# Designs tried in a protein design chat: VH-VL binders against G-type lectin S-receptor-like serine/threonine-protein kinase SD3-1 (SD31). Part 2

Target 1, 127 residues: G-type lectin S-receptor-like serine/threonine-protein kinase SD3-1 (SD31), of Arabidopsis thaliana (Mouse-ear cress) (p93756r25to151)
Amino acid sequence: EIQLGSKLVVGENTLWVSNNGDFALGFFNPPGLLNRFSIGIWFNSNSIPYDQRKVVWVAGAGVVVSDNSSYFELTRNGELVLFDSLLGVPVWNSKTNRFSVSSALLRDDGNLVLLKDREEIVWQSFG

## First folded at step 4 (VH-VL; framework fv_gevokizumab)

Design y01 (from g08 with heavy chain S32R)
Fold by ESMFold2-Fast, scan of step 4:
Structure y01 (fold): chain C 127 residues (1-127), chain A 123 residues (1-123), chain B 107 residues (1-107)
Amino acid sequence: as target 1 above (127 residues)
Amino acid sequence: QVQLQESGPGLVKPSQTLSLTCSFSGFSLTTRGVGVGWIRQPSGKGLEWLAHIYWNDDKSYNPSLKSRLTISKDTSKNQVSLKITSVTAADTAVYFCAHLSYGDYPRGYFDYWGQGTLVTVSS
Amino acid sequence: DIQMTQSTSSLSASVGDRVTITCRASQGISSYLSWYQQKPGKAVKLLIYYTSSLQSGVPSRFSGSGSGTDYTLTISSLQQEDFATYFCQQLNSYPYTFGQGTKLEIK
């Protein structure tokens, strides 16, 4: 489970991974954009090289952040936020601050879910 | 901005190990999605992709040469190295290193290349 | 391995000509194709990536098109500095493979 306050920073090479390892969530470079980063989910297999991966979900229809200190965070208010540190603004938000989110989970089917009381799905990436 | 420069022995004897170094500037191999690859060209012939390495140490090799190839990086020195074992006259070629960028996910492209270094395999 | 075939190994042209160079893949490559220019004693230069995306700093007279297995590089009005060898490359599947090259020569 991903706890409130957890974040991924572009420059840190950190990932959130499903329990069986089949899916990963992290930053990647979108088409045509060398110094811009999107947050997404892809099928993650040790046998599949980085440049042969398939992205199955992208936050905010592919919004981008501009630098290595930008981050994706599950805030203590229960929101998923993509923050551009160079511009100093959030570029995407799940808008789940009133959903009583307790944690997040990247499921083994690749669906990122936000949970209430660690059991009830109140938001999902594949919805 | 982006520059790459190959260095190698110039001449290497059959059966020996060929070691090549790519020194670069204008980018970092700690940046997500960035990689460096090696491509060679025998005199008067076409280009052949050999191997590449990404920021996260993900490595890919040409299957026809995989058993003889080792690619590695030293991010503190801004260098990528390629070793080719058990060389023969067929390994005589100009060796290029190139910056590997993501213009589309999940496929990259080589956008900036070094000038190439000639390696001759001869007794 | 995916075989990349350029229709001709050499092509003669004059300054001001419209030139097309063709490249055919032995199987579909999903538009993951780059075009390169090579001059003697110089670094290989990327012209086009993803079939039709022009690399920064490359003159607008260069353009690319195609889909599936058939791809073309077009130079709308040939300049003196364009006499070089041109290569296509597929980046869809390992191993990445290149065409044989097309040498563009003065007519």
Scores: ipSAE 0.081, ipTM 0.607, lowest interface PAE 4.9, mean pLDDT 87

Design y08 (from g08 with heavy chain S32R D58Y)
Fold by ESMFold2-Fast, scan of step 4:
Structure y08 (fold): chain C 127 residues (1-127), chain A 123 residues (1-123), chain B 107 residues (1-107)
Amino acid sequence: as target 1 above (127 residues)
Amino acid sequence: QVQLQESGPGLVKPSQTLSLTCSFSGFSLTTRGVGVGWIRQPSGKGLEWLAHIYWNDYKSYNPSLKSRLTISKDTSKNQVSLKITSVTAADTAVYFCAHLSYGDYPRGYFDYWGQGTLVTVSS
Amino acid sequence: DIQMTQSTSSLSASVGDRVTITCRASQGISSYLSWYQQKPGKAVKLLIYYTSSLQSGVPSRFSGSGSGTDYTLTISSLQQEDFATYFCQQLNSYPYTFGQGTKLEIK
């Protein structure tokens, strides 16, 4: 379970992973761009080369952040935020501040969910 | 070839709203990594960055002026506009627009500038 | 805000001279510094970005160096068309800030 206040920072090369290890959530470089990063979910349990991995979800329909200090955070008010530190603005937000979010979970099927009372799904990455 | 051209009213009275337009060619503000910014040079002072807007419509403003500034884009007309409310004599300056590029670096830089438009705030 | 200070507001030189213009940031800017040239009645022209990267079309006599808080623009052999005002700018932190300018004048 991903707790309120948890962050992924571009420069830290860290991932959130599903319990079975099949899916990972993290920063990646979109094809054709250098020094630009998107946040996404991909199948993790194979030794697939970087350029061949299949991204199953991306925040904000492919929005990018510009530097190593940019981050993806589950905020203490219960929102997922992708923040561009160079621009000084959030480029994407789940807008779940009124949903009483207690935690997040990357499920074994690759779906990122926000939970109320650690049980009820109040938001999900898969539409 | 990247070209930018500013247009504005020339003379504005104190307390009014100043509206500026930047018309450009040689690039599209729908292309990832592209932005347009506004910089001014008040008489007797140096250059001051005001605001910029990116291809994805995200905006940054100089905090000292943020409450008075609005930047917007019209990608179909290849234009970026800046509005400054409640102008005073301190807003008298040459106003420039400039192309914001990133290249292969995590920070941007202003590579091509317009020639500037003079705005005088006087009663 | 990061303050950018150029060591002098004006300097005099002759054609053929090696000229250096210095710029100091009040805190580290991680080499995200540009140099500009401005001639009276003309548009501002980018010379150098990211401390030492020469903009396309700019003569090779211009070069930049520096790190941390201290940066330098060098003109290896001054030409007549180089008499202008030169500005540094940091792009590491908002708000982006400029030096006060250094006017290069005929000796």
Scores: ipSAE 0.005, ipTM 0.542, lowest interface PAE 16.1, mean pLDDT 85

Design y09 (from g08 with heavy chain S32R P106V)
Fold by ESMFold2-Fast, scan of step 4:
Structure y09 (fold): chain C 127 residues (1-127), chain A 123 residues (1-123), chain B 107 residues (1-107)
Amino acid sequence: as target 1 above (127 residues)
Amino acid sequence: QVQLQESGPGLVKPSQTLSLTCSFSGFSLTTRGVGVGWIRQPSGKGLEWLAHIYWNDDKSYNPSLKSRLTISKDTSKNQVSLKITSVTAADTAVYFCAHLSYGDYVRGYFDYWGQGTLVTVSS
Amino acid sequence: DIQMTQSTSSLSASVGDRVTITCRASQGISSYLSWYQQKPGKAVKLLIYYTSSLQSGVPSRFSGSGSGTDYTLTISSLQQEDFATYFCQQLNSYPYTFGQGTKLEIK
């Protein structure tokens, strides 16, 4: 379970993982652009080499941030925000500030969900 | 101005260990998504990928040679090294190192290559 | 292992010709294919990556196309400096494998 205020920072090499460890959410660098980072979810298997892993979901159709201080945050207001620290602006937002979000969960099926009290799903990464 | 240059012994005897060094400039192997690989080519024959190493120390080896190969990096010296144990005449080849660009989420491509260093295995 | 087969080991052509070199994978490689040029006594040079992306500094007469298992490199108007051996490589799965090469020779 991911609490309000939790962050992933590009330079910290941290991940949010599903309970069984099958899926990971974190930063990766997209095609043709070194030093540009997107948020994605991938199947987290030790049997799959790093450069063979496949990203199964990306935030904002692959929108990017510019530096190692940029972050992905579940804000105190219940939004998922991808913030570019070099530009000083958010580049993507889940727009869930009115949904009474209490936490996030990366499910064992790879679906990132935002939960309201009593574990009600109010937003999900899978369409 | 990415540049890579291989160095090796030139001649090694059968059963010995072959040690190769790739010295590079114009990029850092601390940069996310960057790697360096080794490819060889026997005289008059095709190219064979051997191994590569990424910025995060992830390593991949050709399965046909994996038991004989060790790849390592020294980030402070801008060097990547490859060792091949128990060499035979079949290891006689030109050995290239190449910059591995991270072009996709999960897959790269070799964009700049060194000039190659000839290694002959003979008694 | 994925086998990469180039349909011919040699091609004869004249300056000004349109030349097509083909490469077939033994299984789908999801467009993760590069084309290289090698001249005698020189380093290997990347021409095309991801099937159709032209490497910086490579002349626009070179182009790549293909999908699935079948890929082609085209030189629209052959120049003297283009006589060389051309290799394809798949980077979809380990081990990365190369075609046997196609030597482009003067007619």
Scores: ipSAE 0.006, ipTM 0.586, lowest interface PAE 9.8, mean pLDDT 86

Design z02 (from g05 with heavy chain D33R)
Fold by ESMFold2-Fast, scan of step 4:
Structure z02 (fold): chain C 127 residues (1-127), chain A 124 residues (1-124), chain B 107 residues (1-107)
Amino acid sequence: as target 1 above (127 residues)
Amino acid sequence: QVQLQESGPGLVKPSQTLSLTCSFSGGSISSGRYYVGWIRQPSGKGLEWLAHIYYSGSTSYNPSLKSRLTISKDTSKNQVSLKITSVTAADTAVYFCARVRYDFWSGYSSMDVWGQGTLVTVSS
Amino acid sequence: DIQMTQSTSSLSASVGDRVTITCRASQDISNYLSWYQQKPGKAVKLLIYDASNLETGVPSRFSGSGSGTDYTLTISSLQQEDFATYFCQQYDNLPLTFGQGTKLEIK
């Protein structure tokens, strides 16, 4: 369970993982886009080649950030934000600040959900 | 230890297609931790990056030369090839292939192993 | 394109000297920079990656420093085998670009 205030930073090699470990969410460098990073969800398997990891979802449908200090955060206001530290602006946002989000969960089916009262889905990556 | 060896024509005529091959020994081009690039160096001048081919088979080209370049790989032969069409005297250079060590998470990439280079002269 | 400029194309030095070679990027490259050594008739050799990390097998007299747009390669005590041409290269964005090279020559 991903708590409000949790973030992933480009270059730290940290991940949010599903309860059974089958899926991971994190930064990756899309092939052909040198030193540009997307946030995505993929099968969490060591059998997949580095530049061939198949993503099932990407934030903002191809939005990228630069720099090792860019980040993806579940803010204390309940939004998922992708922030480009070089540009100094958020480049993508879930727009869920009024949904009473209490936490996020990467489900065992690969669906990232935002939860109200840690049980009700108010936003999801699959929809 | 991995070694790379370039091969190609020593001399090619203007307007023809230049074909270069990079052969790998001691390691595989099918590893997802590495990809392959081509770089050239005209006599007495600096290095110019030409193209990358990634493990996925995706490619990136120097925009100044993109319309003339094709990079490809043959995993069964452990080789990467580069073709340059419509060559001119400006394409006279030593051509290098290099292995790029790639980190999926950070995007850090460095050319950790290079071939010795092959000289190509474009003249009559 | 990101332009990489090495302020000196040729530098004369003696064995035992401390040598510094500088490299400037036309924009912030966030430490995505490598240094290479080129000797005639030899394969190009990676010395430093990610601005300051020493490649395995490279002597400890080599070091890299800098951030943002300004980077330096230092050789703390020059040896005979170090006379070569040195290139910086950015990998922040495509196309990859190299400095013009600094040839280290015997004084």
Scores: ipSAE 0.036, ipTM 0.693, lowest interface PAE 6.2, mean pLDDT 87

